# VH-VL binders against Putative dimethylsulfoniopropionate lyase DddL (dddL), part 43

Target 1, 232 residues: Putative dimethylsulfoniopropionate lyase DddL (dddL), of Cereibacter sphaeroides (q3j6l0)
Amino acid sequence: MHSLSERVEQLRLNDCPDWLYLLHEFDALYRQGSDGGSRPIRTHRKRVRDSLALIVEANPAVNDRPPEVKPVTAHLGRALDLGERGAVQGMSRALARVAGRLTWEYGYEKVPKALARKYAYCEILGPRGPICAERLILGFVLFAPSTTYPQHSHKDIEESYISVAGAWSENDAAVHAPGSLILNRPGLEHRITTGDLSPCLLAYAWTGSEERLNQPGMKLSSPRKARIEKGI
Key: E = the ipSAE of ESMFold2; O = the ipSAE of OpenDDE; V2 = 0.75 times the mean of E and O plus 0.25 times the DockQ between their complexes.

## First folded at step 15 (VH-VL; framework fv_dalutrafusp)

Design G06 (from C01 with light chain S52D; at its last fold request DockQ between E and O 0.66; V2 from the best seeds 0.75)
Fold by OpenDDE, fold request of step 16:
Structure G06 (fold): chain C 232 residues (1-232), chain A 119 residues (1-119), chain B 107 residues (1-107)
Amino acid sequence: as target 1 above (232 residues)
Amino acid sequence: EVQLVQSGAEVKKPGESLKISCKASGYSFTSYWINWVRQMPGKGLEWMGRIYPGDSDTNYAGKFKDQVTISADKSISTAYLQWSSLKASDTAMYYCAKLWDSWSYFDYWGQGTLVTVSS
Amino acid sequence: DIQMTQSPSSLSASVGDRVTITCRASQDIWYYLNWYQQKPGKAPKLLIYDADNLETGVPSRFSGSGSGTDFTFTISSLQPEDIATYYCQQYDNRPWTFGQGTKVEIK
């Protein structure tokens, strides 16, 4: 009885249309619109697109992760509904198709109590999967209404947010709407706030060295360090 | 305007210690990596290492590890490259360079410091 | 370490000529390649970043192309002020490494 060890063939991106189409939506997001005359934004957008193209062309492995939910995911349905009304409706719809396959995480060893019910993120493409990549991370961040995401920075990682749904602010500088892109340069301290009426859904991209992306080490900035750096 | 100004040329003997400097201006010194690049006479460019002045994090190329020390004084926006004991083979031009982000390209360079080590 | 092989080591061309320099990486580095110009007695200057992006203020006669392992730097019409040594540099992995350089002279 030769146990035909059915070599479970490794799934690849081309075998997973829903993931592939979601990546196409990411590509579209980073192609769409203006860079606002910003060189850093232009460079980042191009890097994300070029990296994504190379990754897609390579037909990467897809390793589904166990789905996990967080309290904030109770708001995902509303966020998706709102996203379908806006400039990025394609992204919202594509995400909705894979919503049951998402692994929502906190990214911190200890998530603050105030944030535990109001925040989560999920990786779509990156070292952790489900779409395997070493040189780019793509995913989503979900916020409940009336959320304050504490000040933090990413050393050696450049981050961008593209708003999919909801109204939110970073560093009290502006109110961002669907389709808005905000760039966080490496080391830039930033805080996010959301309005009280609706959840916020953000698409995010991380660029950096392979080494750093594999171990991003998300840390919240201590209030003291932020004060000292501001000379306050 | 972003500027990196390096210390002047040095003439030393083997076995002597040396510390050269790179003073930065026109940007947030603590927010960008400063790199050192060696160029031996008539040769190409060699990345030696870097420092992040915000937290003094340092990285070295293997070839230069334990051969030199990179440091920074954020109070005066200055990066340093130092030798405890110079060799004749350390004769070269040394450039400091600012990194655009954390990993990609050098957007600004110092004018270079010529170090000559002879007996 | 990633090795960058640059070719040729030197070239001489006439004003107005097209100049091409190649750089080969020992491994796939995607688009993580920059080109620098170093004039005699001066520090290097960035010309091209991310394989094909022209740095601000750099003349349009300079260009870069390629991905993976093979990259090309081009001067479409060589000018007298372009006398320099040109270097490719990879930033895929530390330590960052440079090509050997190409010395460009005018006949």
Scores: ipSAE 0.913, ipTM 0.956, lowest interface PAE 0.5, mean pLDDT 94
Fold by ESMFold2, look of step 15:
Structure G06 (fold): chain C 232 residues (1-232), chain A 119 residues (1-119), chain B 107 residues (1-107)
Amino acid sequence: as target 1 above (232 residues)
Amino acid sequence: EVQLVQSGAEVKKPGESLKISCKASGYSFTSYWINWVRQMPGKGLEWMGRIYPGDSDTNYAGKFKDQVTISADKSISTAYLQWSSLKASDTAMYYCAKLWDSWSYFDYWGQGTLVTVSS
Amino acid sequence: DIQMTQSPSSLSASVGDRVTITCRASQDIWYYLNWYQQKPGKAPKLLIYDADNLETGVPSRFSGSGSGTDFTFTISSLQPEDIATYYCQQYDNRPWTFGQGTKVEIK
């Protein structure tokens, strides 16, 4: 007697058109403004697109992850509705087709109770899947209205955010419109603050060496800032 | 204007210690990796290691691990490469170089420090 | 360590000639490859990053191509000031490694 599970074929990207169409929307999102913007932004956009093209051509493995929700995911439907009315409606439509298959998570560090109800992220492509890749991470972050989220940029990773829906600001700077790309500078702490009226959905990309992208490492706050908030 | 200015040429004997410097200006010293690259006479380029001055995180190529020490003093925007006991095989040109981002390429280089170790 | 092999180790060409240099990586490094020029007595200078992007201020006669393991650097019309040694360099994984260099001379 033998196990039939030993004969299960590996699912690959070409077998998964809805995942492939979502990746096409990421390519379109990063193609926008490719000939303009600052040199760092143009370089980052090209790196994301070139990396994605290499990944798609390789027909990578797709390892489905168990769907997971978080309290904030109750806002996903509204965020997708908002995105369909905006500059990046193709992305919202493609994401909606896989929405029931998403694995929403927190970072690997302890999450303050107040934030646990106000944010989560999901990986679409990267070392943890569902679309397997070693040198690029793509995903989404969802925020409830009225959320302040501290995040530190890693010194070994280049990270960008693109607004899909909702209003937000970085480090109390100007509010960002859907479709705008923000490149997070190395070593600089950044803080995301979302508006009071609607949820906020961001697409994100990380580029870096394979070694660095295989490390889980979302830091929530600086030790000094956390001590001040805690010790008062 | 970004600039990396290295200390002057050194003539040393085997067994002596040495610390050479790379003074950075024109950018936020603590926000970018500083790298050291060796070029032996008539040879190509070898990456030795790097330091992130903001937190002193340091990486070495395996062949240079435990052979040199890379350090930085962020109060004076200066990175260092140090030997506790020089060998004749340490005779080379040593460059410091800045990454333009976290990992990809060296956009600025120091002028080089020639170290000669001879009996 | 990822080994980078350049070909040729040296070459001589006439002014105006098309010059090509190849660089082969010992494993797939995607587009994580740069090209540097080094003139005698000077620090290296970046010419091309990420395999095919020309650095600002670098003359358009320089170009690069390739991905994976095989990369090519081209000078479309060799000029007297292009006498130098050229290095490829991968940044896919540490330690970062350079090719052994290609010395370019005028016949």
Scores: ipSAE 0.652, ipTM 0.835, lowest interface PAE 1.8, mean pLDDT 86
ESMFold2 (binder alone), look of step 15: mean pLDDT 93; pTM 0.940
OpenDDE, look of step 15: ipSAE 0.876; ipTM 0.933
ESMFold2, fold request of step 16: ipSAE 0.625, 0.638, 0.642; ipTM 0.819, 0.828, 0.832
ESMFold2 (binder alone), fold request of step 16: mean pLDDT 93, 93, 93; pTM 0.945, 0.945, 0.946
OpenDDE, fold request of step 16: ipSAE 0.908, 0.907; ipTM 0.953, 0.953

Design G07 (from C01 with heavy chain L99G; at its last look DockQ between E and O 0.52; V2 from the best seeds 0.00; counts 0 for: pae O 2.2 > 2)
Fold by ESMFold2, look of step 15:
Formats: C-alpha cells, structure tokens, sequence
Structure G07 (fold): chain C 232 residues (1-232), chain A 119 residues (1-119), chain B 107 residues (1-107)
C-alpha cells in the first residue's frame, strides 16, 4: 500500500451514489410483504434488509470490475424497458444507471451448452464486488425468452429471486409477476421457465454465513456439479 | 407437526459402546440438518455437531471430533449419536435439535437422552 | 471458536422487576445471535432469533437487541414462570457456541 499521505483514496460506497441508489432499490424490493407471508419468507426478507443496512452503514469498499457482456446481454435493454413500465420501475432505472459497468458471467465452471446464449448473472454486492461484502450477495440474472433453467440450492445458504421484468414460472406452475419473491429452499428441485415473448430479469439475494459466501469457486451451480466438487 | 423423539435413558460402564437415536417426523428428513447438543450435569449447552441426512454431510465441533460419530438412516428418518468407548466424562444429557433453515437457530428439540457412565 | 460471555451468571429478582442479561461475542457476529430459555428438566426453548425477533407464541415481555459484539436480553416484568436458565447462542461461524448461561431466580 502507499504511504498514508501518498495513497490514492480507496473508492467507497458513499463516493458512488449510483451504486448506493441501486442498493436502496434492493431494500425497497425486500421491504414488500415484510409483515406477511410465511415465516421463512418473512425471516429471509428481514435478513436481507438487516444485512444490507449493516453493509451500507459500514461504507464498504467499491472495487470496479472490468465490464463484461454475454450473448444474453443483448436482451438487457428490452428487459430494462419492461421493468421501467412496471411495478418495480425504480429498480430498473437504478440498474440502468450502472448498466455499462456490469460484469456478466456464468455460474458454472463449464457453462451448459443449452444455456450459453440464454442466461447470465452479475454480482452487484458480495465478496467479488463491485460493492464489497462478506455476508450478503446481491445481483441480477438475465434470461432470454424460452429458457429453462434449473434452480440451484445450497444447504447453508438462503437464496431468493424477485422478478424485475418479464414472465417466468416455477415447474410450469404459477406465473410470477414483477415484484414476486420466491425462496429457493434446500431439497426442492425446481426449474425456472421463461415465457417466449420477452426476456426475464430477476434480482437475487443470498444470505448465509461468511464461510459459505466467501468460498472459492462458489457460484450458481447445477446439482451434478455440486455433487462432484468437494464439500466446503 | 415437527417432532423429534429420542431414545430412553442409558446407564453404562466406562469402555462400553453406545448409540442413541433421534426419530424425526412431520417434515422432509433429508432436507434439514439434525444437530446434537450436550449438557453436562449442572453445566450449559454445547453444540456437538450435525448431519445433513440427504447426503450424510457431517460437521463436528473440534472438541467432539473423533470422540463421537453422528450418522443417520434416512429410510427410517432417524439420526444417531454414538460412542465406541464411553468415559465417565460422557455423563450428560444429549439433545437433538433442528430449525426451519439450515444454519441459524433451533426451534425444535428432542426431549433429551440422559447418559450415565459410571463404574 | 467464537466465545460468548454472558453476564451475570445468575441473578435473583422480584416478580414484576425488569431483568436484563448481556451477551458479548469475542468477534463481530452481526445480528447472528439467538436467545433460549431452559426450565429445569426440559429441553431449551427458542425465545428470540436474529438478536431481536420474538419467536411465535413467546410473550411480549421478552425482547432482545444489539448487533456486532454486544447484545442484551430483557424481561420487562418478571413472572414466576420465567424461572429458568437463559442462553445466548451465536450462529455466525461454526462451531456454533452458547454463552455459559444465566440462571434467573425469584427472590
């Protein structure tokens, strides 16, 4: 590190209002239904909000990541347009302000061929940044139309998805509207299926112990890959 | 309704083996951790370890590693705590416990199994 | 291992008194802390989870607060049925550890 008098100042969240405003939109998303719903959902929503509040208060480091696109990101503009006209328009507008700075990636060591052109995710907050945190991960997943995606779960992580734009269903059951939350609990094998009309954009959150969220190579993994990799 | 029903009290001698059980009902046994907690006479609570019955993944607190074995039989929804050679210092109450999530709190407890080891 | 230190180790109070128990973690555990009540001869019972959330069916005279390293548990008006030992428990990192307990008696 440089001497204290010569050091280039570490960029922190208070220096980055567009990131901070995006985090405010995550807080707003998880505020919905905080007094209702099932106990697991209420607890999860509160954990996301409480964790986010602690992180924001600490004014964490912000470390830019090189922008990266994937084939599916050609759909991002349409997804943002859809979100701006819907119930969660604040989230879409806040995301749009940082869209050029996003690092889109796959949640697999080797991406399944069926998904290579149909999905990607980006982390907004978490161990990899850009907003650094150890006990919470927030981000987005983008799907092309007509995509089937196996949901992943983990024994020591709570994971949720909230619709921002587009239509999707779980196991071809109910269609989830923008603003709807689904909690991905252990032991439930489910699939996300997106409609054929438009792309689908989901916000996601992971809560869990620091040791789980900071594991090397931890990504949105398929059940078969998770069985091959050594446990934590 | 979630229930954890433990095996009955045991009186043993040092050097003997023992396997106590925790029978689970009212939920998907393979989808949640089962934890074991020790309470020595007149003392507080100590987390011993846990098992995820779906894949037998097991974690131990360091002081109990290699001192006990935690296992499960998912065909009968039962978790076990076992000793290959009991010591007098193993005299304690043993609880099994679980929560709705896999990592945060225990809102369901077995009734406890008293193990007494004396010569 | 994260050490949890409760204070006091025991106390006596009158019915109707306000009782406060503190719990200090050896490192920052955020809000990852629970409180349990254990009556003689019974299994522990969860009262409060995530530092401040009252478990279903638990009387409102029980409350908890704090984050980081310092936590408090309060009984606003002690009742005869509250005679028990109370434990804090962290779940931030394994092994999950309990405080040594606080025995509450009626004087």
Amino acid sequence: as target 1 above (232 residues)
Amino acid sequence: EVQLVQSGAEVKKPGESLKISCKASGYSFTSYWINWVRQMPGKGLEWMGRIYPGDSDTNYAGKFKDQVTISADKSISTAYLQWSSLKASDTAMYYCAKGWDSWSYFDYWGQGTLVTVSS
Amino acid sequence: DIQMTQSPSSLSASVGDRVTITCRASQDIWYYLNWYQQKPGKAPKLLIYDASNLETGVPSRFSGSGSGTDFTFTISSLQPEDIATYYCQQYDNRPWTFGQGTKVEIK
Scores: ipSAE 0.597, ipTM 0.819, lowest interface PAE 2.1, mean pLDDT 85
Fold by OpenDDE, look of step 15:
Structure G07 (fold): chain C 232 residues (1-232), chain A 119 residues (1-119), chain B 107 residues (1-107)
Amino acid sequence: as target 1 above (232 residues)
Amino acid sequence: EVQLVQSGAEVKKPGESLKISCKASGYSFTSYWINWVRQMPGKGLEWMGRIYPGDSDTNYAGKFKDQVTISADKSISTAYLQWSSLKASDTAMYYCAKGWDSWSYFDYWGQGTLVTVSS
Amino acid sequence: DIQMTQSPSSLSASVGDRVTITCRASQDIWYYLNWYQQKPGKAPKLLIYDASNLETGVPSRFSGSGSGTDFTFTISSLQPEDIATYYCQQYDNRPWTFGQGTKVEIK
């Protein structure tokens, strides 16, 4: 009786409708919004959409990761509730469908104690999965109320945030609401702050070279004083 | 206005050392890659390597690795390309170019530096 | 290294003619392709980025298309000032590589 080792067939995106629908929500976010007359924003949005389209068309592998939670995920429920009331309610609903399958991470070798309880991110699409892609990263960032995310920058990675829920600010320049998009061009230093009343949920996209996206090198920037002294 | 201004033409002999420069202005020098591109006489364009002036990170094409050194002085917004020992085959036009978003296309170019190496 | 092959190496056309240049990549590079114009004795100039986007200030007679391995650059109506060598360039994987160039002349 030759035990036909049932070749566990690799799951593909088309076999995972909840993930596919979440990607459609990402597409919608980057398709339906305004670029505000900004060429860099327009270019970035187009790159995200074009990349996502190619990835979806290729029906990529889906490798479920073990679910992991972080202290901040205690706020996820409220964030999703708030998101359902906002301009991007479709995203909140789609995310809720897969909430139990998310792998929340810090992305740093050493996370400051203060941040460890107030921050986490999860990758949805990228080199780390669950949806496998090499040339685009999509995911979510969750902040607790009254969070300060330290100043940092991304070398060779262009990043965008789209607000899903909550109010937040970057570099004290503006207060962002659901549906707002902010672009962080490579090398741009940025700090994020959140309000004291509600958690903040952001969808994020990273574009860059395959090499860089596979090794994003998440590093917090040195304090401003130290940077100035170094002429940076 | 973004500008890249390169040093003047060089005439050298084989075995001599050379350092040419590219001075950038009109943008944050430390936030964008500077690329070097070679064009031999009557030939096409060859990407040699790049430097990120913010942290002096460098990448080289395999062909040019250990053949040249790319550096930058952020205090004067200047990138450099240097040879320790020139060869006749190094005769070419050399361009510096700014990266648009640090990883994609070159939106601004220097005027080029002609390097002639002859005995 | 990713090889970029342009066709033709050279062409001669009349003013007002449609000019088409092709670039083929040795592997799938998605839309990570740029087109440059280099006039005689001058530095290259970016015309098209990400396969099909016209750079600011570039005349609308220039266009690009394609994805994957096959790309096309087009001048809808050749002008005297378009005499130059045109290069495609991929930025999918380092080292960045250029096509061999296409020399465009006017009859």
Scores: ipSAE 0.326, ipTM 0.765, lowest interface PAE 2.2, mean pLDDT 91
ESMFold2 (binder alone), look of step 15: mean pLDDT 93; pTM 0.944

## First folded at step 16 (VH-VL; framework fv_dalutrafusp)

Design I01 (from G06 with heavy chain Y108S; at its last look DockQ between E and O 0.68; V2 from the best seeds 0.72)
Fold by ESMFold2, look of step 16:
Structure I01 (fold): chain C 232 residues (1-232), chain A 119 residues (1-119), chain B 107 residues (1-107)
Amino acid sequence: as target 1 above (232 residues)
Amino acid sequence: EVQLVQSGAEVKKPGESLKISCKASGYSFTSYWINWVRQMPGKGLEWMGRIYPGDSDTNYAGKFKDQVTISADKSISTAYLQWSSLKASDTAMYYCAKLWDSWSYFDSWGQGTLVTVSS
Amino acid sequence: DIQMTQSPSSLSASVGDRVTITCRASQDIWYYLNWYQQKPGKAPKLLIYDADNLETGVPSRFSGSGSGTDFTFTISSLQPEDIATYYCQQYDNRPWTFGQGTKVEIK
């Protein structure tokens, strides 16, 4: 696939099979239910898959980010074990092969104390890398058991989550199991609540233009509206 | 049923002010961008700008920045396009339009407001 | 600004003819392109979104294709009710821009 000379030069996706195989698993996640879902979900799934195909074909740069952990990442091994038992085991296996290279972050300018030990996300494809892209962001969000995470819809992007491991509910609605997709649409405010016994691992996708995905302050969720939600 | 109902045609003289409206119904007004599009007589479509009524965030195309004001009143689900001093070159049809989602295409359009500025 | 160049500016064709309109973007816009129909005196109507997806209720004689910089819009069998001006529109970067339009007439 790649040679030692390519490792000294700019690494690209085709030089990095473990990253490429992880992207194959993202394609598989979004391929499920491509026909038969609601029109917003079908449109979003197609956008993610079409965007990913364009990116993979372009053989983009891969720029390693410094590995970073957060307190919640102590749960990652258990989440991967759970995912390997289910319908998305390929994703869990592929993620496990790069787990030590992930850069876990918080999605807030200042992380709320209640969430500091219960949540983090990592980007695998996007403007920050490691797989460089400007019009698609892919990554993972990890939650500890018994976590409530408030989120808001975004004005200029589409955002989705797909369950990889663990159970969660949205606005106290039906529990979402591994393989379930939820689309974060305008006007539908979301609160994620995870079960009490297991961590929850979600894959996420943002679709949008380079301008929109590179905007300062673009985060998974804003905590401002969440304070009103917590009062309800 | 999503509806965008615009105010009626206007005949004005250069230098006069004007505020035209677009009243929305059938969806969450504060959760979607509403856009203004100009069409000069016999010409194509030009995006002028947009507003997000939930927080009044606005964006303008460069040629329309400082030439018009886009605003909204969320209590009555109405967006506005406003000139402080009309020019003859402002003669055009003006449409408001709503995005189907948060960013991609205009699925609902107002009927248009014809603005004529002459003499 | 991203310039969208449509070709031709106008055309005249017979009922039943295949009609093709092209749209070229001044830079790579991926699939972020829509096609609208505007009949005289009416607001534009979306026909195709994201380059190749038909909007709900749009007849299957309409289609679109392309990505990157070169896009096509096709009416496989022109009908009398298809007399209109057709516009491509990019939504990759602000300002959103339209092509100059293609007026389609029946001979």
Scores: ipSAE 0.649, ipTM 0.837, lowest interface PAE 1.9, mean pLDDT 86
Fold by OpenDDE, look of step 16:
Structure I01 (fold): chain C 232 residues (1-232), chain A 119 residues (1-119), chain B 107 residues (1-107)
Amino acid sequence: as target 1 above (232 residues)
Amino acid sequence: EVQLVQSGAEVKKPGESLKISCKASGYSFTSYWINWVRQMPGKGLEWMGRIYPGDSDTNYAGKFKDQVTISADKSISTAYLQWSSLKASDTAMYYCAKLWDSWSYFDSWGQGTLVTVSS
Amino acid sequence: DIQMTQSPSSLSASVGDRVTITCRASQDIWYYLNWYQQKPGKAPKLLIYDADNLETGVPSRFSGSGSGTDFTFTISSLQPEDIATYYCQQYDNRPWTFGQGTKVEIK
């Protein structure tokens, strides 16, 4: 009885049309719109697109992770509905196709209680994503209404958010709408707040060295240290 | 405008200690990596290491690890490269350079510091 | 360490000539390559970043192309002020490494 060890063939991106569709929507997001005359934004967008193109061309392995939900995911349905009415409808539709396959995480060893029900993120592409990549991370961040995401920074990682659904603010500087791109340069401290009416869904991209992306070391900044450094 | 101004040329003997400086201006000193690059006479460029002045995090190329020390004084926006004991083989031009981000390209360079070590 | 092999080591061309320099990486570095110009007695200057992006203020006669392991730097029309040594540099992995350099001279 020759046990035909059915070599479970490794799934690749081209075997996963829904994931590929989602990646195309990411590409579209970072191709669309103006860079606002900003060189950093232009450079970042190009890096994301070029990296994504190389990754897709390489037909990477796809390893589905066990789906995990967080309390905030109760708002995902509404966020997706809102997204379908906005400037980035394609992204919302693409995400909806894989919504049941997402692994939502906190990214911290200890999540503040106030945040535990109002925040989660999922990696789509990256070292920890279902789509394997080492030089780019793509994913989503979901916020409940009336959320304050604490001040933090990424030392060696450049981050961008593209609004998919809902209204939100970073550092109290502006209210961002669907389609808006916000760039967080490495080391830039930022805090996120959301409005009271609707959940907020953000697409995010991280660029950086392979080494750093594999160990992003997410840490919240202590409010006290920020005040001391500002001499306040 | 971003400027990196390095200390003047040094002439030293083997065994002597040396600390050269790179003063930065025109940007947030604590938010960008400062790098040191060696160029031996008539040779190419060699990345030595870097420092993030915000928290003094440092990385060295293996070749230069424990051979030099990179430091920074954020109060005066100055980065340093130092040797505890110079060798003749340390004779080179040394450049400080700022990274545009944290990992990609050097958008600004100091004018260089020539270090000559001879008996 | 990633090795960058630059070719040629030196070249001499006439004003107005097209100049091409190549850089080969020992491994796939995607587009993580920069080109610098170093004039005699001066610090290096960034010309091209991310393989094909022209730095601000750099003349359009300079260009870069390539991805993966093979990269090309081009001067479409060599000018007298272009006398310099040119270096490629990878930033895919630390330590960052430079090519050996290409010395460009005018005939």
Scores: ipSAE 0.828, ipTM 0.910, lowest interface PAE 0.7, mean pLDDT 94
ESMFold2 (binder alone), look of step 16: mean pLDDT 92; pTM 0.931

